# Ledger of designs, part 14: miniprotein binders against q9fmw8

Target 1, 279 residues: q9fmw8
Amino acid sequence: AEGLSPVAGGIVALGKFDALHIGHRELAIQAARIGTPYLLSFVGLAEVLGWKPRAPIVAKCDRKRVLSSWASYCGNIAPVEFEIEFASVRHLNPQQFVEKLSRELRVCGVVAGENYRFGYRASGDASELVRLCKDFGISAYIINSVMDKNQVSVNTEEEDSKSKERGQVSSTRVRHALAAGDVRYVTELLGRPHRVISRTRTQDLTSKRGRISLQTSSLLNLPPGNGVYKACSLIVGDKHPISCKVIVDTSNLYIETEEERFHNSDESQEFQLLGIEFG

## First folded at step 11 (miniprotein)

Design b2
Fold by ESMFold2-Fast, scan of step 11:
Structure b2 (fold): chain B 279 residues (1-279), chain A 81 residues (1-81)
Amino acid sequence: as target 1 above (279 residues)
Amino acid sequence: SPELRDLVQEYMELAEELRKLAKETGDELLKQAAEKISEAIDLLTRAYEIDGGDWELLDLVYEAMQLLDEAKRLIEQAVKT
């Protein structure tokens, strides 16, 4: 007859999940220790706020690859992302949200960070989440924040909330590191090299003087700031990564290889996806 | 609607102008309006700088917008007197 929800019986990690950084990965690891891990992601927040959406840190089409890379940390099970329209839940108070997780989605438990806030006006905190989960018969696990190794240790006794927030791995830190062109720091925060995806016509991939030129508008996610990046890799389909140098400008991204000519192996495609990893 | 970064910049400029005008005129309502805008700027800066969840970001923005609306009412009252 009718099936259960896509996440029924699973353990759902709760968070923003924009960067898929090592803090997000830790939530998935903890979920995987308990049961089948899922990430609960909200979509459509920009529309609710009346904002123009920002370029994502991870391209939508590349998120599954990132989550699959987490399988080795998650007992050989890749977490699955489950999306909910934020507009459909934004008005729910904490009790109603947990009721939705328990009774409508039929999850067995939740994992959230110690600073997690939820429900209308963010009126629920981690302690409230634990209490409500117990009331609805599902498990709740609160995880300590993952600390950024590049930050000087700060005693939280002196600056309680502010020092905790400043010391943590966060999507804001990833965005700042990208803007600064600090791809080493980005790699530490993400636990992987940052990969930019470009959607490009095959005809536009012809190398001219050893250089491929891409317009910034062809990029599906946020590139690092303007600068020269010497240790990069170009990924095309299932081919071996090609070592390259990348120059990021305001309007264009240039890929320089030693190859005199670049030929797309799939000439029947009008467009193809290119991956550019920043080392 | 502009990003939080642009909104913070706009309100920082407004708060400074209101502080200057309050000092020049001695208007207590304009002083209170500037204080409300400063509180809103702190909340918007926090929303911009932390990795808050969707609900927390929305709550910080809503609280800031309420303070900005209060500041607007104070400015309107100051102009009437």
Scores: ipSAE 0.299, ipTM 0.589, lowest interface PAE 2.4, mean pLDDT 83

Design b3
Fold by ESMFold2-Fast, scan of step 11:
Structure b3 (fold): chain B 279 residues (1-279), chain A 81 residues (1-81)
Amino acid sequence: as target 1 above (279 residues)
Amino acid sequence: SPELRDLVQEYMELAEELRKLAKETGDELLKQAAEKISEAIDLLTRAYEIDGGDWELLDLVWEAMQLLDEAKRLIEQAVKT
C-alpha cells in the first residue's frame, strides 16, 4: 500500500532547520497563516558526504517540544516536521523536486527564505521555486531573512564588549554564541532558552557532595562553552523544573542543586533523559 | 576517518608544500595544483560553516572535490615531466 502523503494538503516550509531559531519560526508562522504548517527537513546529508555529523543544536528527541512551543505563534497549530532522506532527492533537478512536492507529496504550497537554493547542484533559487510552483499549481511564498536588529528584544551593548553589527539570525550565529558561552544571546536567537539533553543512568542522578556529574559523551546535543552558568533549570521527566547551577568543562558537566533525588521512585528505568536549560 | 577539519588542515599543509616546491623548481603545474587545493579548502570550510540548505552544502562539497581531482591530475602530470 502506497498510503496517503503525511503532508498532503499542507503548507511546507523549506529550509535546513538545524537550530529551530526565530528565522525558522518565522517560516512556520507564514505557513500557518496559509494552511496547516509543516517543516520539510532533509536527513542523511552527512552520510551522503561520507562525513561524521556535527553535534546538533537541538537534540532529535527534543525537536517536537520546540515545535509545540511555536503553536501560540501559529494560530494554536503546532508545526509538524516531515523528514525526507536526502539520498532519495539529491539528484532531482529543480523541476523534478517541485513535481515531487506537488504530485507525490500533494502539498498545497511552500514557504522559503529569500536565499533558498534547491535541486541538483543547487541550480534552483527562490524565483525559480516560485515559477515552478506556479507551473504545478501550488502556491509559493518567499520571506525575507530575520535580522537580529529588527527584534523588539534589546541586547544592551556593554562598554567592554567588542562592537558588533547585528546580522541575520542563523544556526552559525547560534553555534558561535554557544561556543562563547553567551547563553543570553543564544536565547535571543532561538526565542527560547537553550536546552541540552543528556541520556544518563538513573543511578547516576544522585547528588554527591552537592553535585551531579555527567560526562559530555552522554549529551545528545551541543552544550555551551566551558564556564559557570548560574541561572539554569534541571528538567526530569514531567516533574517541576529544578533550579540549578551548571559548570561545563571539556569532559564533564556538573549540576549543583539542593535536590537529592531526580527520578520517580516507582520507575526502575536504567536510563533517563535529563534536560538542562541555560538561562 | 579524521574529521573534515583535520583533512582541511592536511590539505592546507599540502598546498604550502606544493607552493614551495613550485617556487624552487619553477614548475607551473605544481603552482596550479596548489592554487586549486587552496580554492577547494575555501569551499570545504564554507560548506562546513554555511547555514545554507542541504542542496547548497552538497554543491559546495562537489565543487571542492572536482578541484581536488584536478589538482591530483596536475601533480601526476608534473611527476611525469
Scores: ipSAE 0.426, ipTM 0.690, lowest interface PAE 2.1, mean pLDDT 83

Design b4
Fold by ESMFold2-Fast, scan of step 11:
Structure b4 (fold): chain B 279 residues (1-279), chain A 81 residues (1-81)
Amino acid sequence: as target 1 above (279 residues)
Amino acid sequence: SPELRDLVQEYMELAEELRKLAKETGDELLKQAAEKISEAIDLLTRAYEIDGGDWELLDLVLEAMQLLDEAKRLIEQAVKT
């Protein structure tokens, strides 16, 4: 486009934004208090490392729905995610990165967590971010880490940096809670029920003896660990959620419901997206 | 991630084996290799535990890889003599 940058005039929250947990939501809330909120996300780190991409906590196709749900916290403005290929910025030093934000992307300000690191060899910290933003004429706001409600931190002011990091809401905590099958704790960390998206053949979306079988390979994001989950919902297109029980094993996910047939209205499609919400 | 966790476990086992060999043989190079692997494990464990800014995660992993390469050279040198 010949126009302005997609984030021009906006306030960008800086972070990894894997889980879109309540800590990420707090960055967006703070950005929305200042101006139009955006999440600035990097993509392609696994490719840079030569690693196989791991299953995301939030399916790529489901991220916009999650961000739209944050509008009520953000002055009725849904944050928009702006992605940059990490390979294109990984060699920028801190000054060059802030210059890119200010002069190329033309943002009005940034919001970052107190532990944020950036630039080549992670040489920039939150203090450096504030200094450089001032040098380039944009606002910078550093937000304290969101603490897990289940952590007891009586003397946080006296804790070292490592001890503080252990008490923070993080994508790692979400992954551990999912692996343990603790979907209630996952809901607390995310501020929403965990939703798994399956891309399944339309012909496979019929109930057989009250059960639908999905291969784990059809899932677009990380399911909870093996177990039985009784308080779940099926989301199909724009229809009302259907109550169900979900059984997760190593190779399959089984959905048990009284609905004999469910599918998106468009039977002409070979594949359909099915949402499974836990708790 | 499970990938980082599995790598940490594999390298922990390797470091333990190298320490046993160093103790049995008196080989200082194998002892140094085990120490480098232990340092790499600490960095990979930190990478696993941190929520992960992309630059910080990359830096931690690259530093761990450098230590593992150094350990490999030490093991190769020990084998030569």
Scores: ipSAE 0.434, ipTM 0.688, lowest interface PAE 2.0, mean pLDDT 84

Design b5
Fold by ESMFold2-Fast, scan of step 11:
Structure b5 (fold): chain B 279 residues (1-279), chain A 81 residues (1-81)
Amino acid sequence: as target 1 above (279 residues)
Amino acid sequence: SPELRDLVQEYMELAEELRKLAKETGDELLKQAAEKISEAIDLLTRAYEIDGGDWELLDLVMEAMQLLDEAKRLIEQAVKT
């Protein structure tokens, strides 16, 4: 109602939430154990810097589906994502940011990773977050990093906090695995198959010899690196997934279906969204 | 615009060229400029690879941009004198 925050009374997980990987999922799981889980993410950082943003790992239109899939881990409650324009908070010091969470957004608690930094000049750390939350009467829970089950370099000579971070699941590891074309590793890091979304004209969805050609410019999120990917699935609307092979090159993505079950798209729509799952 | 990775590569090449020129001329301003660019490259590389969040990324990039501005001023001063 009047003055009611979208996340009022909830438990907010704090993080960047680029990939929605299993580390992000763990924050949501912990939030769900305490109350109604929300993810608080910032948008517009690249615009603040005057730089072009990187292709997202998860398409904006596909994020809700991913969060809905987490319901089974979160007591049958799908986490809801709440976005804040970074430009509106970038100058807040740690105390002012926690005050915003407590008094303006009226959250009951926060969940953050052990390496979380916040506030102007990144001057607040996880310990400061806990202290300030206590001052404002909200709960704070710091969660240990989810560790990558794959090999960690034993040759690191550093014993500082940065060395410890190298073994954890991260959006950077997801991006590197995607670039390498290692979709199995990507699936392990994400806890789900990677799904690329394409927005394409219905007129261009004509299957010729069982092949659909898409330009990389039609993709709404980051595809895996150049290569041939077998055991993929094509998702069209609410229809049953179609088994396919996908070929990725520098300018195009090709989808080949053996059953040729893909009919011409609905001509009443100007554009269609296609989902392509790898693995 | 090129990706951040391409920008980092461009600055790496510039720093190496300035370092060579500084050795040939004995110009301390060019040496200082190269050092500041190298520090900025380290920060941008960390920003490119970090999963640490928006506040930390902004801080790293802003510090790098300040170092690049200082390097530019040193280069301009070296050319003037």
Scores: ipSAE 0.460, ipTM 0.717, lowest interface PAE 1.8, mean pLDDT 84

Design c1
Fold by ESMFold2-Fast, scan of step 11:
Structure c1 (fold): chain B 279 residues (1-279), chain A 81 residues (1-81)
Amino acid sequence: as target 1 above (279 residues)
Amino acid sequence: SPELRDLVQEYMELAEELRKLAKETGDELLKQAAEKISEAIDLLTRAYEIDGGDWELFDLVEEAMQLLDEAKRLIEQAVKT
């Protein structure tokens, strides 16, 4: 590129940053201990593959807020997400990818999980990453997987020979927990309450009998499974969160609040972002 | 573009249809096509559920798409008389 690299001199965490769960957070924490932390995310993979992407766990517009919340864990420095179009790197072998990180992006080092795979055909592993980084004069740090310390009702606590950890924290675990409606477990895996973002017109936010109805199509990220969620918060702009109950249906999401009218009806044609926190 | 899960469902239905037709006709090409689609479905299901990186997802899906293309060719061959 002709311009300066946005991540030049930084430490880049490598991974598939779907959920921004505590495992991803640990990569950012380790990067922050070494230098300026960046999170390298690939975008446009679904477009390259020719299909519609899955609903994201974190809404695109909400990712910066999540990363900002990690500052307290990262020496008071919020990690910055740097996006690369996957189409631009999909053909690169492991050596070419590390060369791009070192020569083009001018990073000082990388942090990756022990199970990290990269390059065309996923032919590079963590050991290859370390070797190639050494060849190109940048540091590489491989981090052990973050283990899920929580126990669920399905797990057998009676088995002393079994690890009390449920295996590795993963985006797949987050998706399964969301589908099951286990928002407490989701909160543990994410290190934060799950926030669903809706893009709605002001007119659609008018409370009818203390209930606000949102279509699932207005949601920018994955809601929890069908059910009743009693300990939720409605977030509107920079205002204080409003306690609410949320009912998730196949086609709709219903928010029940004590406040019958919380928004200005004169802006009925404008869209706004609405946050719903579960737990 | 279809969602990956919807795509998997469509191919599962296609594989079942082809397997039924192969049984009724004894057509070995249709049987082979159904087997390749079933292999592709396995790869797409793994791609959907794995917590692997974007490179791993791309590799699994690219392999699945190759199998689907091979299945398409077998179906086209079976239809020629």
Scores: ipSAE 0.524, ipTM 0.744, lowest interface PAE 1.5, mean pLDDT 84

Design c2
Fold by ESMFold2-Fast, scan of step 11:
Structure c2 (fold): chain B 279 residues (1-279), chain A 81 residues (1-81)
Amino acid sequence: as target 1 above (279 residues)
Amino acid sequence: SPELRDLVQEYMELAEELRKLAKETGDELLKQAAEKISEAIDLLTRAYEIDGGDWELFDLVLEAMQLLDEAKRLIEQAVKT
């Protein structure tokens, strides 16, 4: 409803939602079983801290596509992401935050993981969330952690230790798998292949010596670690995916194809978005 | 994340350099600065390791940044002395 809260009457999933992994998907599934599902995401944390914005696991422009792919799990309803500036809520204690959800945003209920923490100094836990939601007349559902079926990491001592110590699907585990170049494991954790989005000048999309070079600075989200990736797909606009090999190094990402693959559909556009799917 | 790992590594190197200078010069301000940087590193490492929500991450990083700002002031004061 226009002029009212964008999530009024809905069920909001609470979480960090960096990776949009299968654990986040489970929160959305549970929300969809109760009502209209929304993800409540905080933005602007790095900016509030005075940091340079970090590369996200999922590009901002690609998040809607990911959420749309969850529709088949969510009663044919794609979850909608609702963003709140963290600066606007960082000072709220747990009671004030739940009051905001109930009275200002007018949500009907919340879904959160068993380890969820919220409010000023992270002083609220899942039990307090349930209690406060009851006090304000909204439903609360706490979901158990989604366990990783494959606990083995391919190639670091640090990641092997974390994989064995923690069986939970997590954004941290996704980041470690990406850094290790284990795109198969990343696909298992995400429930989809990892897609990197590049914002590139149209003039720079010409092949040289059988390669198309993209600077790391053109990437809108986190690529996998340095290495050679043979089973990749290049996505250009609404065209069919193009099979390719991708080489990631510290400064550049190289795309190699068997034939000419790029077609500059919009001559008038200075920049274009390219999708690179790993695995 | 890789960004947090790089930040932790850079500050670990800085803390070691400051401890060495403090030992060579007997400068208490440089010693205090190194201690605050080490405390900040502990908080950033926890932020890197914990798969916590936005409030948990924010709180840990904010405390680390405050400690790093205090260390910077101590270093500036030591240089001016």
Scores: ipSAE 0.434, ipTM 0.674, lowest interface PAE 1.8, mean pLDDT 83

Design c3
Fold by ESMFold2-Fast, scan of step 11:
Structure c3 (fold): chain B 279 residues (1-279), chain A 81 residues (1-81)
Amino acid sequence: as target 1 above (279 residues)
Amino acid sequence: SPELRDLVQEYMELAEELRKLAKETGDELLKQAAEKISEAIDLLTRAYEIDGGDWELMDLVYEAMQLLDEAKRLIEQAVKT
């Protein structure tokens, strides 16, 4: 093998990329305007910790579908996620990290948010990123934060107060909106309906009195908080999405539909992935 | 997250028990283990509260994990004496 970098000649967006919200999407859009877009993500923390990580907002197996949906915003090119083990870069200072991007990974440029921090102990900031990229002969583009339009619309008491409280789209806002059961707000922050993925036995997809019961432990990503969700869709394999009502409690998620024919009786696999979209 | 809060609580309880045992036995290794666990708890609490980037979050959690691993080795060494 030749050792050619999989992101060589590309433009890499730098960020956390946990929620894949519209702020992350904006980084990918800007990268796509310059060249071939990649998202550079860190992995390996769960392996190092030796315990269960917090539930992700987007299931690992579902991330490629989300990125593919961004193609229409990115010149018909779906951004590709490139993963780096955090242990391999943890001790690199800002200069060493940019050198790795330029010389080892051979990227042509980077895109990052205005609040981006990097390098050992997060000692580098966006302005240092620009300076170091120039030193190593790669382009750098710093993007303004994507603003949460709901926050601006709600705060109407004072003009000065509205300006100061204008919040940015963030994974923290997505997590809080999910916990509150506000799936419409979640959809605005993500730019797409929130999809929960369950890995379940085919036999457990059989309806009992018009209801499918899934244990919370079968879910691969974070469900919304306890409550009743009336405008949901059930996605089973390559079948047409099925309209359903979803009830979330502490131990289970219940799927109810008005149609009797919603279980996958023809499926012969022992396990399958089930998608549940909220809103 | 609830899981992180639960983990912090468990380690707080462990550190306190190790501190009591160190006082009773005069074991310096158990005292050092308790101190490292307390330091790890501080880092995990900061990680929980920070709305920062992946590099910031991962660095804090990674340092906490290393301190917990060092504490485990000290406890194992104390038991063997």
Scores: ipSAE 0.256, ipTM 0.520, lowest interface PAE 2.5, mean pLDDT 82

Design c4
Fold by ESMFold2-Fast, scan of step 11:
Structure c4 (fold): chain B 279 residues (1-279), chain A 81 residues (1-81)
Amino acid sequence: as target 1 above (279 residues)
Amino acid sequence: SPELRDLVQEYMELAEELRKLAKETGDELLKQAAEKISEAIDLLTRAYEIDGGDWELFDLVYEAMQLLDEAKRLIEQAVKT
């Protein structure tokens, strides 16, 4: 029957899924232990009204790859991201939001962090989520915040935030680590190397003396701060990763490989997606 | 975020410019537009200062976006008047 919710019978993880860091991964792991895991994320923040959003940590086109990599942690089931227009839920109080999850979306359960807030003006907390889920006959699981086990200091005042004081893994901490060029710390927070995606003309992917130049305007997500990164990988299509050194400056990103030749995976396409992983 | 700081500064300048034009012309629509932009700036500033979750941030940003859209419509009407 058409009209069934895309997440019907599933377990939805609730959270702000910007970075897809290890805290988000833990929500998906817990959801997968109960049933089919979904990430429920909100969209509709300003794109239609012309407000330029900040660069995403994970490129939109690369999110499915990241979620697929979580399958080994999630009972061999890759979590699926389900998007809701925030405008459609913004005015719902906590009870109405849980009612929507249970009766309209027909989910079997929810997973959320201990600090989760929801409903109109964020009036509901994690304990209220559990109570309301019980009232509507769905399961609710609250998980402890994933702690930053490597509290490496970054040179920003925003590290004095409540998140730093509590040692929680957060998208804000990921952004600060990226800005500082601390890709090792970024990898610890993400549980994976940070991958930047460029949309580049196929003709421009030819190596000149082992060097490829990309404009920062071609990047689909946030690069690390200006600097030299020696332990990187260049990914083109389904080909094996190519070891490289990456130089990031204000306007360009330079990829230096030891290979004299660089071959495109699909010469028939005018544009190609290029992945750069920072070690 | 740096992006929110930059946008707040730009809209503060716009609101001040519209407020001056409203005083010079007596245009009530420009005055209302400036007031809506000022409200939006306050909400964006709160969003920037709050270390909150998705509902808190999205509520503030969404309210600001709606106020900016209202301001745009008021400015468009003022031009036609």
Scores: ipSAE 0.358, ipTM 0.627, lowest interface PAE 2.0, mean pLDDT 82

Design d1
Fold by ESMFold2-Fast, scan of step 11:
Structure d1 (fold): chain B 279 residues (1-279), chain A 81 residues (1-81)
Amino acid sequence: as target 1 above (279 residues)
Amino acid sequence: SPELRDLVQEYMELAEELRKLAKETGDELLKQAAEKISEAIDLLTRAYEIDGGDWELLELVFEAMQLLDEAKRLIEQAVKT
C-alpha cells in the first residue's frame, strides 16, 4: 500500500542541483547538521518548456560518486538524491507543495537558499516556505547564498544587492567557466575536479602512438571548451588514476598518457565507462 | 531548441536595431517594441543566470515570451501603417 517514502524522516535540500557545486554542497551540509540529508531534484523541466535538454554538468551515472565525496563534510553521511518529475508538481501552489513534502513524502524538514522560489507561478518565497513548514509541523532552515571567493565586481552602475545576487556560485557560472576552458576556476566552483564520463568500447582503449581518441558523442556530460589540458587524470574502473594530457576539439577528445596505458579485459566490443578529470 | 544564451544575444541585437530605427523614423510603436524586448531580455538573462527552482525558471520564461509576443504585434502594426 502506502509504503515508506524514500525520504521519510529526512531533511531535504531544495534546489535545481545541476552542477553539484559548493553552493549545493552547503545545502547538504546544513541538512546533515539536522538529520539525514537528501537533495530533492526536479527533472523534466526542458520537456515542460518544449526545449531540448542541455548536456548535464555531472553525468547521471557519476552523481552518486560526487555525493559520496561530500560525506566527510556531512558527518560521514553521504547525501542521497531524490528525483521528482517536474510535470507532476508544477501546478501545485506553495501550500500544496509543502503538504506533499510533509504528508506524502513525510520529511522532517527542509533546507533552502535565501532566494528560493517555489509553487505555481513561483508564488512562494523563503519566508512563505518557513511559514508553511511550521503550519505542517516540519522544520525549515534558510541559508545564505555561497559567494564566489575570487570574483571581482567592476560594474559600478549595478546596485550592491544586484551584484551580490550575480556573484553567487551557480551552475550557469560553472557552464561559462567550462566553455572558457578555465578548469582551475571550475574546480573552485565545484570543490572538486570536473570529471567527464565517456561510454566507449573496450577495444577502443588501445593506444595508437600513445594516444586514445574518443568521439564527443560518447561523452555523457559537458566537456570543457576546445583546447589543451595538461594536468588531467584518466580513471578506468577501480584502477589508480593515470596522469594524462587531454586535447578537446569540436568532434573528439584525445588522451595522451605519459605512463603506461590501462590494459582492457578481453578486447571485446562491450561498452565501458571512462572518467577524465580536468585539473 | 536554441540555447537560452544564444536566444538572449539575438534579442539584444534586435532591440538595438529597433531602437535605432525608431530614432530615425520617430515611430512610437517601434520604440515600444524595443522596450518590451529589453524587458524580455532582462527576464531571460535572470532565467539564464539563476540557480533557482524550476518554478522560477518557468515563470521567468513565460513572462519573457508574453513580452516578445507583444513586441511582435507592435512591429507588425508599425509595418502595416
Scores: ipSAE 0.432, ipTM 0.663, lowest interface PAE 1.8, mean pLDDT 83

Design d2
Fold by ESMFold2-Fast, scan of step 11:
Structure d2 (fold): chain B 279 residues (1-279), chain A 81 residues (1-81)
Amino acid sequence: as target 1 above (279 residues)
Amino acid sequence: SPELRDLVQEYMELAEELRKLAKETGDELLKQAAEKISEAIDLLTRAYEIDGGDWELLQLVFEAMQLLDEAKRLIEQAVKT
């Protein structure tokens, strides 16, 4: 049957969902305990601001793989992401937004973090969300923030004054850790190794002398900062990961390995997606 | 974002120059403009650092832009007089 709403009857987690870090994972886990879990994400904020979009932490094409990896935490149910254009909802007050969730999208409940703000002028808080959900006959569950296990971090000093003392896991911490080249810390914040996706020509995957050179413009998501990364994995198609060394500079990324066979079995495609895990 | 960071740096430099000029000239309008730019910088810095929802980020940026527009009008008034 054709559904009028892709999330009808589901439990939607509300959040930014930029990094898909362990804090986002906790929202999905809580949603899965109640019903079918969905992440409700907004897209197009940069267009609303009149600014150019920044590089995402997780490549759009790689988000489903990450969410599928959460199934073991979510009662063997992989959360599904549902995107809404922010321009279409930005002017809705808190009541109108909850009405949209309940009556148009027909969700059965929501999960949000304790610091969640929503609606026009960010006038709605978690308490208002609970009250409005009750008014519209849907369930609401407010979850405590997931704490970063690293108590001493420069990233904590760079967070807003409200969250700085709490040491919360956040996409901002992930971005700062990536910029610093601290891939171990990134892995702790994400609950997984950071994977960068490149869209590269099939011919370039058969490298000379075991080296592949990629322009940063070919990367679909944010790489770690300039530096040498010795404990990386190269993922090509359905093949086993290949151990490699990665060098990141301002304009290029270089992949070096002892393995000389990077052949993709499907030569019919002009371009291939290449995964690089930093760990 | 990098654009937010660059914008914050640019406005910090502008606010410092306006404070210096206000001190040298005794111009109250330039002093008020510098104060509004400083308030806007605080909001933009929060917007850069905050892991809040899209509505919260938009609201912080919107409030900062209103302060910057008001500062611009004060500077224009100071130059005219």
Scores: ipSAE 0.498, ipTM 0.738, lowest interface PAE 1.4, mean pLDDT 84

